Miniprotein binders against Uncharacterized protein AF_1993. Designs and how they scored, part 2

Target 1, 103 residues: Uncharacterized protein AF_1993, of Archaeoglobus fulgidus (o28286)
Amino acid sequence: NYYYEANYDKELVAYDEGVFNDRVHFTSELLGPGTYRIIAGGTGIVEDIEIIDRSGNVVAKHEDTTNLLYGSSNSFVVRVNYAPPNPGEEYEATIEIYRYVEK

## First folded at step 14 (miniprotein; from y2 with I38F)

Design z4
Fold by OpenDDE base, look of step 14:
Structure z4 (fold): chain B 103 residues (1-103), chain A 93 residues (1-93)
Amino acid sequence: as target 1 above (103 residues)
Amino acid sequence: SKVRITIKIEADSPEEAFRLLEEILRFALELARKLGIFIRYRIKIEDGTFEIEIFVEAEDPEVAREFAKKIEQLAREIADQMGVKVEITIEVE
């Protein structure tokens, strides 16, 4: 995002990728308070991005985006769910999470 | 009690809209800290659209309500000062 990139530096805090042929999920480590850019990509279907609180409860599901600008004043976990574009079809799944830091 | 505050910002200058959004968020985070509660938020920035959704959860429903009211008040005050339009929706979940 132009406006955040212009006013903040971003630090990569999580990255993963792989090739799969069934539904899989990526679960981040515990992220500290802050504003994050969560980008889910690849050739597979991104079913949703889930936000999980420190108690392990899913507090939000985002199905309308693969590029989510999200933050919290508390620690949280990100889970991204992927699926093959067709049953049993091989696909690539990627996840990258950036934390914004004021310049 | 769970409350969702949605603020949609319309400004002649997208830079002004962004500044307002950041000020609202900064205030919200500070207020949450003072009250000893946690908030989470989603920001949507698209061509001509600036939106922030703030989610607050508190054991005391009055705390959540007052938080929402203060956020709304601040948002409107700053918006008025800047000559920016805001649409604010508060929903109890």
Scores: ipSAE 0.873, ipTM 0.934, lowest interface PAE 0.4, mean pLDDT 94
Fold by OpenDDE base, fold request of step 15:
Structure z4 (fold): chain B 103 residues (1-103), chain A 93 residues (1-93)
Amino acid sequence: as target 1 above (103 residues)
Amino acid sequence: SKVRITIKIEADSPEEAFRLLEEILRFALELARKLGIFIRYRIKIEDGTFEIEIFVEAEDPEVAREFAKKIEQLAREIADQMGVKVEITIEVE
């Protein structure tokens, strides 16, 4: 995002990629308070981006985007769920999570 | 109590809209800290439109209500000062 890029530095806090043929998920480490850019990509289906609180409760599910600008004043975990575009079909899944830091 | 505050910003310049959004968020975070509560938020910047959704959960419904009121008040005050238009919706979940 232009405006965040102009005013903040990005710190990569999570990255992963792979090729799969079944339903998989990526679960981040515990992220501290802050604003994050969560980017889920690849050729598979991104089913949703889940936000999980420190108690392990899913507090939000985002199904309308694969490029989510999200933050919290508390620590949280990100879980992204991927699925093959067709049953058993091989697909690529990628995840990038950046934390914004004021310049 | 769970409350969702949605603020949609319309400004003459995207820079102004973004500044307002950042000020609102900064205030919200500060207020949450003072009240001892936590907030979550989603920011949408699409096609020149700026929107922030703030989710607040508090054990005391009154705290959540007061939080929402103060956020709305602050947002409108800054918007007025900047000559920016805001649409604010508060929903109890």
Scores: ipSAE 0.873, ipTM 0.935, lowest interface PAE 0.4, mean pLDDT 94
Fold by ESMFold2, fold request of step 15:
Structure z4 (fold): chain B 103 residues (1-103), chain A 93 residues (1-93)
Amino acid sequence: as target 1 above (103 residues)
Amino acid sequence: SKVRITIKIEADSPEEAFRLLEEILRFALELARKLGIFIRYRIKIEDGTFEIEIFVEAEDPEVAREFAKKIEQLAREIADQMGVKVEITIEVE
């Protein structure tokens, strides 16, 4: 992240947070072409970060990170799936999505 | 046709690794535009390791293969010029 932060400005394009006790998901608006930082967090489990193409197809699923550096030459949608850390337990879920832009 | 290009970059200088990654991505985006195809990519920067995965979906398999070949050629040429090591894997479906 330091290398992108040192060389690019960030534009916040999506932010949300909430408190839940069941499985929930966040779905972004259609994002334009570009390079993005997708940060999913909170006190629950981030199960995956999905990339959905303009036709509604899931084209990628990332289960190995909550801080994803991803881009596309076309438009796409981000969906993040969350679960409680224990059955029925209250938890926070957060999402931040930034677009990197030239300084 | 689906092609996945993985480029792992190892450099003594992380700034050099980042420059190579940027040049590869810039070239890939321009080539995709010229070929009339779309690409997606994931970048991993962790513990001094720089990796980019480029995903191509093209109706014509020949176009996808041409894209992958040109990206590999560019990446190896610039890496050699910079004295940087790269490992490139191309997966075709």
Scores: ipSAE 0.821, ipTM 0.922, lowest interface PAE 0.6, mean pLDDT 91
Fold by ESMFold2, fold request of step 15:
Structure z4 (fold): chain B 103 residues (1-103), chain A 93 residues (1-93)
Amino acid sequence: as target 1 above (103 residues)
Amino acid sequence: SKVRITIKIEADSPEEAFRLLEEILRFALELARKLGIFIRYRIKIEDGTFEIEIFVEAEDPEVAREFAKKIEQLAREIADQMGVKVEITIEVE
């Protein structure tokens, strides 16, 4: 991700981490227009990263990455769904969301 | 009306590919503002491949089509000026 990091500063807009043993999700606050880096991690399974519009509709679902580069000209919410690696197994879940800003 | 515009950039120089991607996105955001529509986008930089997917949400299908046509025209024009290849797909959903 060198190209965006070389040309923009990042502002941390969401961070969370925890230990779980069941399916959980993280839901962000309403994020304003802009370009964002969404990084979901931990020791569990990140099932998807969902984009939710202001009306509450899921408008995108990304199952192919845990490091998503996404943007919008409107406000949106991010939701990340996590699962244990094995049934009932304890795992760590993390989320970091950055907004790219002009240097 | 939903339109998806996928632009895949193939350049000898990753710096040129990134520059083209940034120009396309900047134009797309300005055009969306002028047309009074909203766009969402996903950027994929993977294995030297630069790709941007632009998703248009517009109540008027003619506005969505106008946006897509103008983005395609601009992307092809700049790519040609830079000597860079682009693959552009426009899908109406």
Scores: ipSAE 0.830, ipTM 0.922, lowest interface PAE 0.5, mean pLDDT 91
Fold by ESMFold2, look of step 14:
Structure z4 (fold): chain B 103 residues (1-103), chain A 93 residues (1-93)
Amino acid sequence: as target 1 above (103 residues)
Amino acid sequence: SKVRITIKIEADSPEEAFRLLEEILRFALELARKLGIFIRYRIKIEDGTFEIEIFVEAEDPEVAREFAKKIEQLAREIADQMGVKVEITIEVE
């Protein structure tokens, strides 16, 4: 984290938040080539962060982090899947996506 | 054809580790462009270790293997020049 922050500027390219009581997902716009920081949060469960290629295929699933440093030489879409912490329980879901740009 | 290249960098200087990671990524992106292929990558920086996973999808398995071999060669050459340790794993589907 510190090393990217010291060497690159961040451009916010997506932000959303909401309150839900069922499974939901966030799907980004098509993102261009580059290196991104993807931060998913809230009070519920972040089940995974998925990477979707231009054809609509899921090419990666990340279940081990909610703060993902990821990039591509091609365009891609980010999808984040959320679940309530308990069935029917109300929860907050958040997403922030930044693109790193040379200073 | 799918290839995953995992490079784990351990260095006394985290600035050196970050520079090696940046050099590897810059070379990987240029090589991918030259070979007409696309790559994706995940970067992990944790507990003084720097890791990059590079994912290659190419129609021709030979191109994917050539890419992986060249990335490994570059990473080892620069790591040796810098006195930095690397652990490299190449996985093929």
Scores: ipSAE 0.822, ipTM 0.918, lowest interface PAE 0.5, mean pLDDT 91
Fold by OpenDDE base, fold request of step 15:
Structure z4 (fold): chain B 103 residues (1-103), chain A 93 residues (1-93)
Amino acid sequence: as target 1 above (103 residues)
Amino acid sequence: SKVRITIKIEADSPEEAFRLLEEILRFALELARKLGIFIRYRIKIEDGTFEIEIFVEAEDPEVAREFAKKIEQLAREIADQMGVKVEITIEVE
């Protein structure tokens, strides 16, 4: 987003990619408090982006975006679920998580 | 008790809308810290629309309610000062 990019620096805190032909998921390490941009990409289907609290509870599922601007005053984990566009079809899955830092 | 505060901002200047959004978030985080509670939030910025959803959870439902009311109050006050329109909804989950 232009406005966040213009006013904040981004620090890449998580990155992963791979080629798969079945459902897979990426689970981040524990992210500290802050505002993050979570970008799920590739040729596969992004089923959802889950937010998991420090107790291990899924507190949110986002199915309406693959570019999520999300934050918390507490630590949390991000889980992104991917699926093949067609059954058994090979696809690429990518995940980028950036932390915004005040300039 | 879980409360969701949704604030949709509409301004003549997108920069003003963004500034308001940031002020609301800053206040929310500070208030949460003071109350010893945690909040999480989602921000949506697209096609000139600025929206923030704040989720607050507290053991005491009154704390969550009061938190939401204070956020609403602040948002409206600043919006009025800036001549910006805000649509605010508070939902108890």
Scores: ipSAE 0.874, ipTM 0.935, lowest interface PAE 0.4, mean pLDDT 94

## First folded at step 16 (miniprotein; from z4 with T6V E10T T49R)

Design j4
Fold by ESMFold2, look of step 18:
Structure j4 (fold): chain B 103 residues (1-103), chain A 93 residues (1-93)
Amino acid sequence: as target 1 above (103 residues)
Amino acid sequence: SKVRIVIKITADSPEEAFRLLEEILRFALELARKLGIFIRYRIKIEDGRFEIEIFVEAEDPEVAREFAKKIEQLAREIADQMGVKVEITIEVE
């Protein structure tokens, strides 16, 4: 995204990758207020990217993208749900989360 | 009380569309702080689209409606000043 990259610095706040053969999820630490880029990938299926408030409630569920630009005026947690492309098949899952900060 | 505000921005200049989006978000965050409420938002900048969805939760439904009204008023005022078109939908969930 040129417009955010041109106007903001990008701070990596989460990164993980692994190989799996069953449904798994990634759950972030509690993230503070701000605007974030959440990128989920790999060779498996990214089922959704969920936003969880500090009380543990799922307040948003995104099934339409693996590259989400999202923010909040409060703290929140990101959870990404992965599935194998076929039952029992090994796959790679990746996650990158960046926070945009003022230059 | 839950309110969803969707603002779609169309401009001849994508830089102006981005600037309007930033102004709307800055105002929304400040208004939320003033009213003592929290907001969440999703931004879509892809395929020439500039769009922001704002999600509001407030105990008092009148506060949520005031927030949405003020965001709409500001977005339309700035868009008019810039010569930019906006499409705004407000949903009570």
Scores: ipSAE 0.828, ipTM 0.920, lowest interface PAE 0.5, mean pLDDT 91
Fold by OpenDDE base, look of step 16:
Structure j4 (fold): chain B 103 residues (1-103), chain A 93 residues (1-93)
Amino acid sequence: as target 1 above (103 residues)
Amino acid sequence: SKVRIVIKITADSPEEAFRLLEEILRFALELARKLGIFIRYRIKIEDGRFEIEIFVEAEDPEVAREFAKKIEQLAREIADQMGVKVEITIEVE
């Protein structure tokens, strides 16, 4: 996002990619408090972006975006769920998580 | 008690809207720290539309209520100072 990019530095804290033909998910390491940009990409379908608390509970599901600007005052985990665009179809899934840092 | 606060910001200057959003968030985080609670938030930025959605959960419903009240108060005060418009919705779950 322009405004965040203009006012914050962005640090890549998680990246992964792969090719799959069934439903898969990416689960991040524990992210510390802060504001993050979570970008789920590839040719697959991004079913949702889940936010998981330190206790392992899913506290939020975001189904309306693949580019999520999200933050927390507590540590959390990000899980992105991917699915093939068609059953059994091979697809690429990518995930990028950036932490915004004040300039 | 769970409280969801949605603040939609409209301003002639996108930069001002963004600044207000950041101030609200900064205050929210500080207030949460002071109250000993945690908050989560989602930010949506589109052309001419800035939105922050804050989720707060507290064991004491009064704490959650107080948090929401103070956030709303601050948001409105700063918005007034900046000449920015805000629409605030608070939902208690």
Scores: ipSAE 0.872, ipTM 0.934, lowest interface PAE 0.4, mean pLDDT 94

## First folded at step 19 (miniprotein; from j4 with R65E K70R I71L)

Design f4
Fold by OpenDDE base, fold request of step 22:
Structure f4 (fold): chain B 103 residues (1-103), chain A 93 residues (1-93)
Amino acid sequence: as target 1 above (103 residues)
Amino acid sequence: SKVRIVIKITADSPEEAFRLLEEILRFALELARKLGIFIRYRIKIEDGRFEIEIFVEAEDPEVAEEFAKRLEQLAREIADQMGVKVEITIEVE
């Protein structure tokens, strides 16, 4: 995103990748308050990006994007769910989470 | 009480739209802190069209409604000052 990149620095707070052949998920560590860019990629299907509160409740599911600009005034956890494009098919899953910081 | 607030910003200048979005978000965070509540938000940015979706949960329904009311008021005021169009939707759940 041009506007955020132009006005903020971004810090990588979470990264993971792997090769799988069944449904898997990535769960982040507890993220502090702030604005984040959550990027889910790879060759698999990104089923959704879930937002989980401090109590462990899923408070949001985003199915319409793999590049989510999201924030909170409270701490939260990100969970991304992946699936094979076809049953049993090998695929790659990647996750990047950046925190934006004012310049 | 749960409140969902969607603010859609349309401007000829994307820079102005972005500035307005940032001002709204800044105010929202400050207001939430003042009221002792937490908010979460999703931002969507397209050329000339900027959107922020804010979710509020408060133990006291009146606090949630107060938040929404003040946020809408501010958003409209700043938008008017900047000559930018805003569409605001508030849903109480």
Scores: ipSAE 0.876, ipTM 0.935, lowest interface PAE 0.4, mean pLDDT 94
Fold by ESMFold2, last read:
Structure f4 (fold): chain B 103 residues (1-103), chain A 93 residues (1-93)
Amino acid sequence: as target 1 above (103 residues)
Amino acid sequence: SKVRIVIKITADSPEEAFRLLEEILRFALELARKLGIFIRYRIKIEDGRFEIEIFVEAEDPEVAEEFAKRLEQLAREIADQMGVKVEITIEVE
């Protein structure tokens, strides 16, 4: 959003895109401590954005946004779950993850 | 032991609300480091309201409670100094 963008630099740490017609999961690499912006875009239905700890446990599930501002003092993995708008319908999915750093 | 802390900031100035949020987060991260615990957090900004939701993961429930107590105290102290309103909810899980 405007406030973080005005006060911090962004470092792109993950990017993926594709065209799908089934449910798919995007799973990031292990992310280090920090504050991140996770943007799940495209024309597909974003069912949730999940936060996974180092043991593989889902510790958070966000169903209310496609632009999540999240952070941790520990490492974690992001998983974004997509579904087609209608069964078998082609859709685009775009995942961007930025890490905020001080200027 | 897990503790969930929600801090809702209401201010007429978005810059003041953001400044308070930054101070709260900076303090929370430093306190977590000093207490040897981990935190996760979500930030939500809309309609001039700034919210931060902090999740504490600690083996010792007394340490998690100490974290929450000290964070609440600091957040209220800074908010008072700035003339900004805060609502703080602490849940123990």
Scores: ipSAE 0.858, ipTM 0.932, lowest interface PAE 0.4, mean pLDDT 92
Fold by OpenDDE base, look of step 20:
Structure f4 (fold): chain B 103 residues (1-103), chain A 93 residues (1-93)
Amino acid sequence: as target 1 above (103 residues)
Amino acid sequence: SKVRIVIKITADSPEEAFRLLEEILRFALELARKLGIFIRYRIKIEDGRFEIEIFVEAEDPEVAEEFAKRLEQLAREIADQMGVKVEITIEVE
């Protein structure tokens, strides 16, 4: 995002990619408090981006975006769920998570 | 108690809107710390519109309400000072 990029530095805290032909998910390590950009990409279907609290509970599901600007004053985990565009079809799944840091 | 607060910001200058959003978020985080609660938030930036959605969970419903009350008050005050328009919605779950 232009405005965040202009005022903050972006640090990559999580990255993964792979080729799959069935439903898969990526689960991040525990992320500390802060504001993050979560980008789910590839040729697969991004079913949703889940936010999981420190107790292991899913506290939010975002199905309306693959580029999520999200934050918390507590630690949390990100889980992204992918699916093949068609049953059994090979697809690529990518995840990038950036932490915004004040300049 | 769960409270959802949505603040929609509209300004002539997107830079001003962004500044307001950042100030609101900064205040929200500080207030949460003072009240001993945690908050989660989602930010949406679109053409001319900046939105922050804040989720509050507190064991004491009074604390959650206090948070929402103070945040709304501050948001409106800063918005007024900056000449920026805000629309605030508070939902208690």
Scores: ipSAE 0.875, ipTM 0.935, lowest interface PAE 0.4, mean pLDDT 94
Fold by OpenDDE base, fold request of step 22:
Structure f4 (fold): chain B 103 residues (1-103), chain A 93 residues (1-93)
Amino acid sequence: as target 1 above (103 residues)
Amino acid sequence: SKVRIVIKITADSPEEAFRLLEEILRFALELARKLGIFIRYRIKIEDGRFEIEIFVEAEDPEVAEEFAKRLEQLAREIADQMGVKVEITIEVE
């Protein structure tokens, strides 16, 4: 996103990748308040991006994007669910989470 | 007592639209702090469209409504000053 990139610096706060052949998920550490860019990628299917509150409740599910600009005034956890394109098919899953910081 | 606020911004200048979005978010965060509540939000920036969706995390419905009312008021005021169009939707769940 041009506007956020132009006006903010971003810090990588979470990164993971792997090769799988079944449904898997990535669960982030507890993220502090702030605005984040959550990027789910790879060759697998990104089923959804879930937001989990401090109490462990899923408060949001995003199925319409793999590049989510999301924030909170409270701490939260990100969970991304991946699936193989076809049953048992090997695929790559990647996750990048950046925190935006004012310049 | 859940409140969902969607603010859609349209401006001739995308820079102005983005500026308004930032102002709204800044105010929202400050207001949430003052009211002792938490908010979460999703931002969508697409060609010609700037949108922020805010969810209020408050157990007290009165506080949630107060937040929504004040945010809407502020958003409209700033938008008017900037000559930017805003569409605001408030939903109570």
Scores: ipSAE 0.876, ipTM 0.935, lowest interface PAE 0.4, mean pLDDT 94
Fold by ESMFold2, last read:
Parts: structure tokens; C-alpha cells; sequence
Structure f4 (fold): chain B 103 residues (1-103), chain A 93 residues (1-93)
């Protein structure tokens, strides 16, 4: 995304990858207040990107994108749910989370 | 108490739309701090459309409503000054 990339520096705060053949999820560490870019990828199906509050409650569920621009004035956790493209099929799953910071 | 505010920005200049979005978010975060509440937000920038969706988490519904009213007022005032079009939807959940 040109506008945020042109105007902010970004700091990689989470990265993970793996190869799977069943449903899996990735759960981030607790992230502090700020604006984040959350990119879920790979060759499998990204079912949703969930936002989880400090108490463990799912407060948002995004099924409409794999490249989410999201923020909070409080701390939160990101969870991404993946599924194989076909039953039992091997697939790759990736997650990248960047925090935007002032230049 | 939960309030959802959606602000859609349309401008001839995408740089102006982005600047307005930044001002709205900056004000929202400062207002939330002053009112002692938390907000979450999602930003969508696609095909020249700039949209911010703000979720207010407040114990007192009157505080959540005050936040929404003051944010809407600011967003419309700045948009008018800039000659930028905004569409604002406020939903009480």
C-alpha cells in the first residue's frame, strides 16, 4: 500500500511460516497500541484474521481480506486461521505483521 | 457500550484524502485518551477510496456517544475546510 509505505517507517513485529496438511492457526504475542499491517499468505486458505483482547475475547473477525490495516489504542493479539485448499492437501501458511512508526 | 463510526473520504487528490484520514485518526486517539476510553480501528485504502472504521469501547454509553458526536463534528468541519467529501455513519451496537 503506497500511502502508508510512503509516509511511515514499518517495523516487523511478527513473522512465521510453515507447511501443513490440516487446519492451523498462528497467534501473535501481545501487541501494543499502534497501527499495524497484517499480511496472511501462503498456498492455503486464509479463513479469517481475528483480533483478541487482553482477556482472551475475540473482538473482531475479518473474513474479507488477507492484508489488514488495523490499529488500537490498547494492546491486542492477532490470530490467523488457515485451512488446506483441499482435504488433506499440503500447503504453506505465512504471517507478517508490521507496526507503522513515524519517520 | 459499543459504538461504530465509519468515515468514508472522497477527494480529487488522494494525498488530501490521506491527510484528512490522518487528522481524523490523530484526533480520535487524543479524544479517546481525554475521555478515558479505548478505540480500535480498521483502515481501508483501495481504488482512491479512503475509509476508517472506528469501534468505541466504553463503560458509559453517554461517553461513547459524546466521542462519536465530537469525532463526527471534527471530521465534517475539516472536510468542509479542505473541500473534501465525507460520508459518516454512526451505529450503536
Amino acid sequence: as target 1 above (103 residues)
Amino acid sequence: SKVRIVIKITADSPEEAFRLLEEILRFALELARKLGIFIRYRIKIEDGRFEIEIFVEAEDPEVAEEFAKRLEQLAREIADQMGVKVEITIEVE
Scores: ipSAE 0.865, ipTM 0.932, lowest interface PAE 0.4, mean pLDDT 92
Fold by OpenDDE base, last read:
Structure f4 (fold): chain B 103 residues (1-103), chain A 93 residues (1-93)
Amino acid sequence: as target 1 above (103 residues)
Amino acid sequence: SKVRIVIKITADSPEEAFRLLEEILRFALELARKLGIFIRYRIKIEDGRFEIEIFVEAEDPEVAEEFAKRLEQLAREIADQMGVKVEITIEVE
């Protein structure tokens, strides 16, 4: 996003990638308070991006985007669910999480 | 008590809209801290559209309501000062 990129620096706080042929999920470490950009990609299907609170409860599910600008005043966990484009088909899953930092 | 607040910003200058969004968020975070509650938020920035969606969960419904009222008041005040238009929707769940 132009406006955030222009006014903030971003730090990569989580990155992962892999090749799979069944449903998988990526679960981040506990993220501190802040504003984050969560980018889920690859050749697989991104089913949703889940936000999980410190108690382990899913408090939000985002199915309408793979590039989510999200934040919290509390710590939280990000979980991204992936699926093969066709049953048993190999696919690549990628996840990038950036934290925005004021310049 | 759960409260969902959506603020849609329209401005002649997208830079002004973005500045307002940042100020609203800054205020929201500070207010949450003062009230001893936590908030989470989603930001949507598209061509001609700046939107922030804030979710509040508080054990005391009065605190959640106070947060929403103060945030709405502040958002409107800053918007007026900047000559920017805002549409605010508050939903109590």
Scores: ipSAE 0.875, ipTM 0.935, lowest interface PAE 0.4, mean pLDDT 94
Fold by ESMFold2, look of step 19:
Structure f4 (fold): chain B 103 residues (1-103), chain A 93 residues (1-93)
Amino acid sequence: as target 1 above (103 residues)
Amino acid sequence: SKVRIVIKITADSPEEAFRLLEEILRFALELARKLGIFIRYRIKIEDGRFEIEIFVEAEDPEVAEEFAKRLEQLAREIADQMGVKVEITIEVE
C-alpha cells in the first residue's frame, strides 16, 4: 500500500458510516474509469465487496479483503455487504473510497 | 468473452517491481483502448508481493486473445530488460 501512497495523490470519492443491527449494504454512485482504493470497516462483518457494471451485473465479488485496490477502463459501481458479528448485535459499518490521481 | 491474466512480479528491489507493475497497467489500458475493449483489474501489493489480475471484457474472443498475447509479450520483454522475474497465468472462460 505504501507504493501507491508514495506515488499518487488520493481523492476521496465516497464516505459513509452508520450503526446497524441487521444485514445492510452500501452502494456507491457510478464511478468513472480509474484506479481506486476501497476500504470497508467498522465493528461488524464485511461479507464482500462487489463490483457492478453499468448494466447492473455483478462482475466481481471479493470475500478475501476489506482493503481492495481495484480499477477499470470503464465505469462501475461498488457494493459492500455487511452483517452483524452476532445475531441482532449492534455494529458500526464504514466505507471509504479513494481514486488515485497523478501528483 | 472473458480472459483473466494474472501477473506476479518478483524483484530484489520492490521499487523495480512497482515500476514494472505500473508499466504493465499503463500498456494494458492503452492496448485495451486501441482494441476497443474494456478491462478491470485488481492489484495486490503485500509483504513484498506485487501482483496484478486483469479481466478482459470483449465481444470477440479473438480480440481478447490478442490482448492477452500482446500483454504477456510486453510484460516478459520489460521484465527481462529490467532483470525482474514474472510469472504469468492466462485463463480463458
Scores: ipSAE 0.869, ipTM 0.933, lowest interface PAE 0.4, mean pLDDT 92
Fold by OpenDDE base, fold request of step 22:
Structure f4 (fold): chain B 103 residues (1-103), chain A 93 residues (1-93)
Amino acid sequence: as target 1 above (103 residues)
Amino acid sequence: SKVRIVIKITADSPEEAFRLLEEILRFALELARKLGIFIRYRIKIEDGRFEIEIFVEAEDPEVAEEFAKRLEQLAREIADQMGVKVEITIEVE
């Protein structure tokens, strides 16, 4: 995002990718408080981006975006769920999580 | 108690809208800390239209409501000073 890029530094805190032919998910390590950009990409279907609290409860599901600007004053975990575009079809899944830091 | 606060910012200058969003978020985080609660938020940015959705979960419903009330007041005050329009929706769940 232009405005965040102009005013903040962006630090990559998580990255993963792979090729799959079944439903899979990526689960991040515990992320500290802050504002993050979560980017789910690839050729598969991004079913949703889940936010999980420190107790392991899913507190939010985002199905309307693959480029999520999200933050919290508490620690949390990100889980992204992927599915093949067609049953058994091979696809690529990618995840990038950036933390914004004030300049 | 769960409270959902949506603040939509509309300004002629996207830079002003973004500045207001940052100020609101900064205040929200500070207020949450003072009240001993945690908040989470989603931000949506378009040119001239900026939106922040804040979720509050507090054991004491009065604290959650206090947070929402104070945040709304602050947001409106700053918006007025800047000559920016804000639409605020508060939902108690």
Scores: ipSAE 0.876, ipTM 0.935, lowest interface PAE 0.4, mean pLDDT 94
Fold by ESMFold2, last read:
Structure f4 (fold): chain B 103 residues (1-103), chain A 93 residues (1-93)
Amino acid sequence: as target 1 above (103 residues)
Amino acid sequence: SKVRIVIKITADSPEEAFRLLEEILRFALELARKLGIFIRYRIKIEDGRFEIEIFVEAEDPEVAEEFAKRLEQLAREIADQMGVKVEITIEVE
């Protein structure tokens, strides 16, 4: 986080949280071109962070991080897939999406 | 055509590595605009390693190849001028 935080301001573009006991998706509004920080969290399992193009196609799937630094020269949608840590177990799911902007 | 370009930056000065990453991204976005194509990118900054993955989807594979060649050339030229090491991989899917 340090290098982008030191050189850019962040604008919060999406935030949500909830408690669930089954699989759930978070899907963002259409985000414009830019560089974003996507932070998925909570007490459950974040299975992946998906990037969806304007046509509704999944063009990227990230299973290796819950703190993704991602951008595009086009518009896109973020979808995050969550699962309970154990079948039927209640868990918290959170999402924060920031856009980096010039200071 | 789908092209993936991975640029890994290693420097004694992490601040200079970050500056090179910023310059590469700015150039990539301007080049994409000039060529009339879109790019997506992922940035990884961990343990002193700076990496940018750039994904190109272009109708014309020659345009995607031109993008990759020009981006690689710029990244290497600036890295040499700055005394920063880069490793560049270009993959066609």
Scores: ipSAE 0.870, ipTM 0.935, lowest interface PAE 0.4, mean pLDDT 92

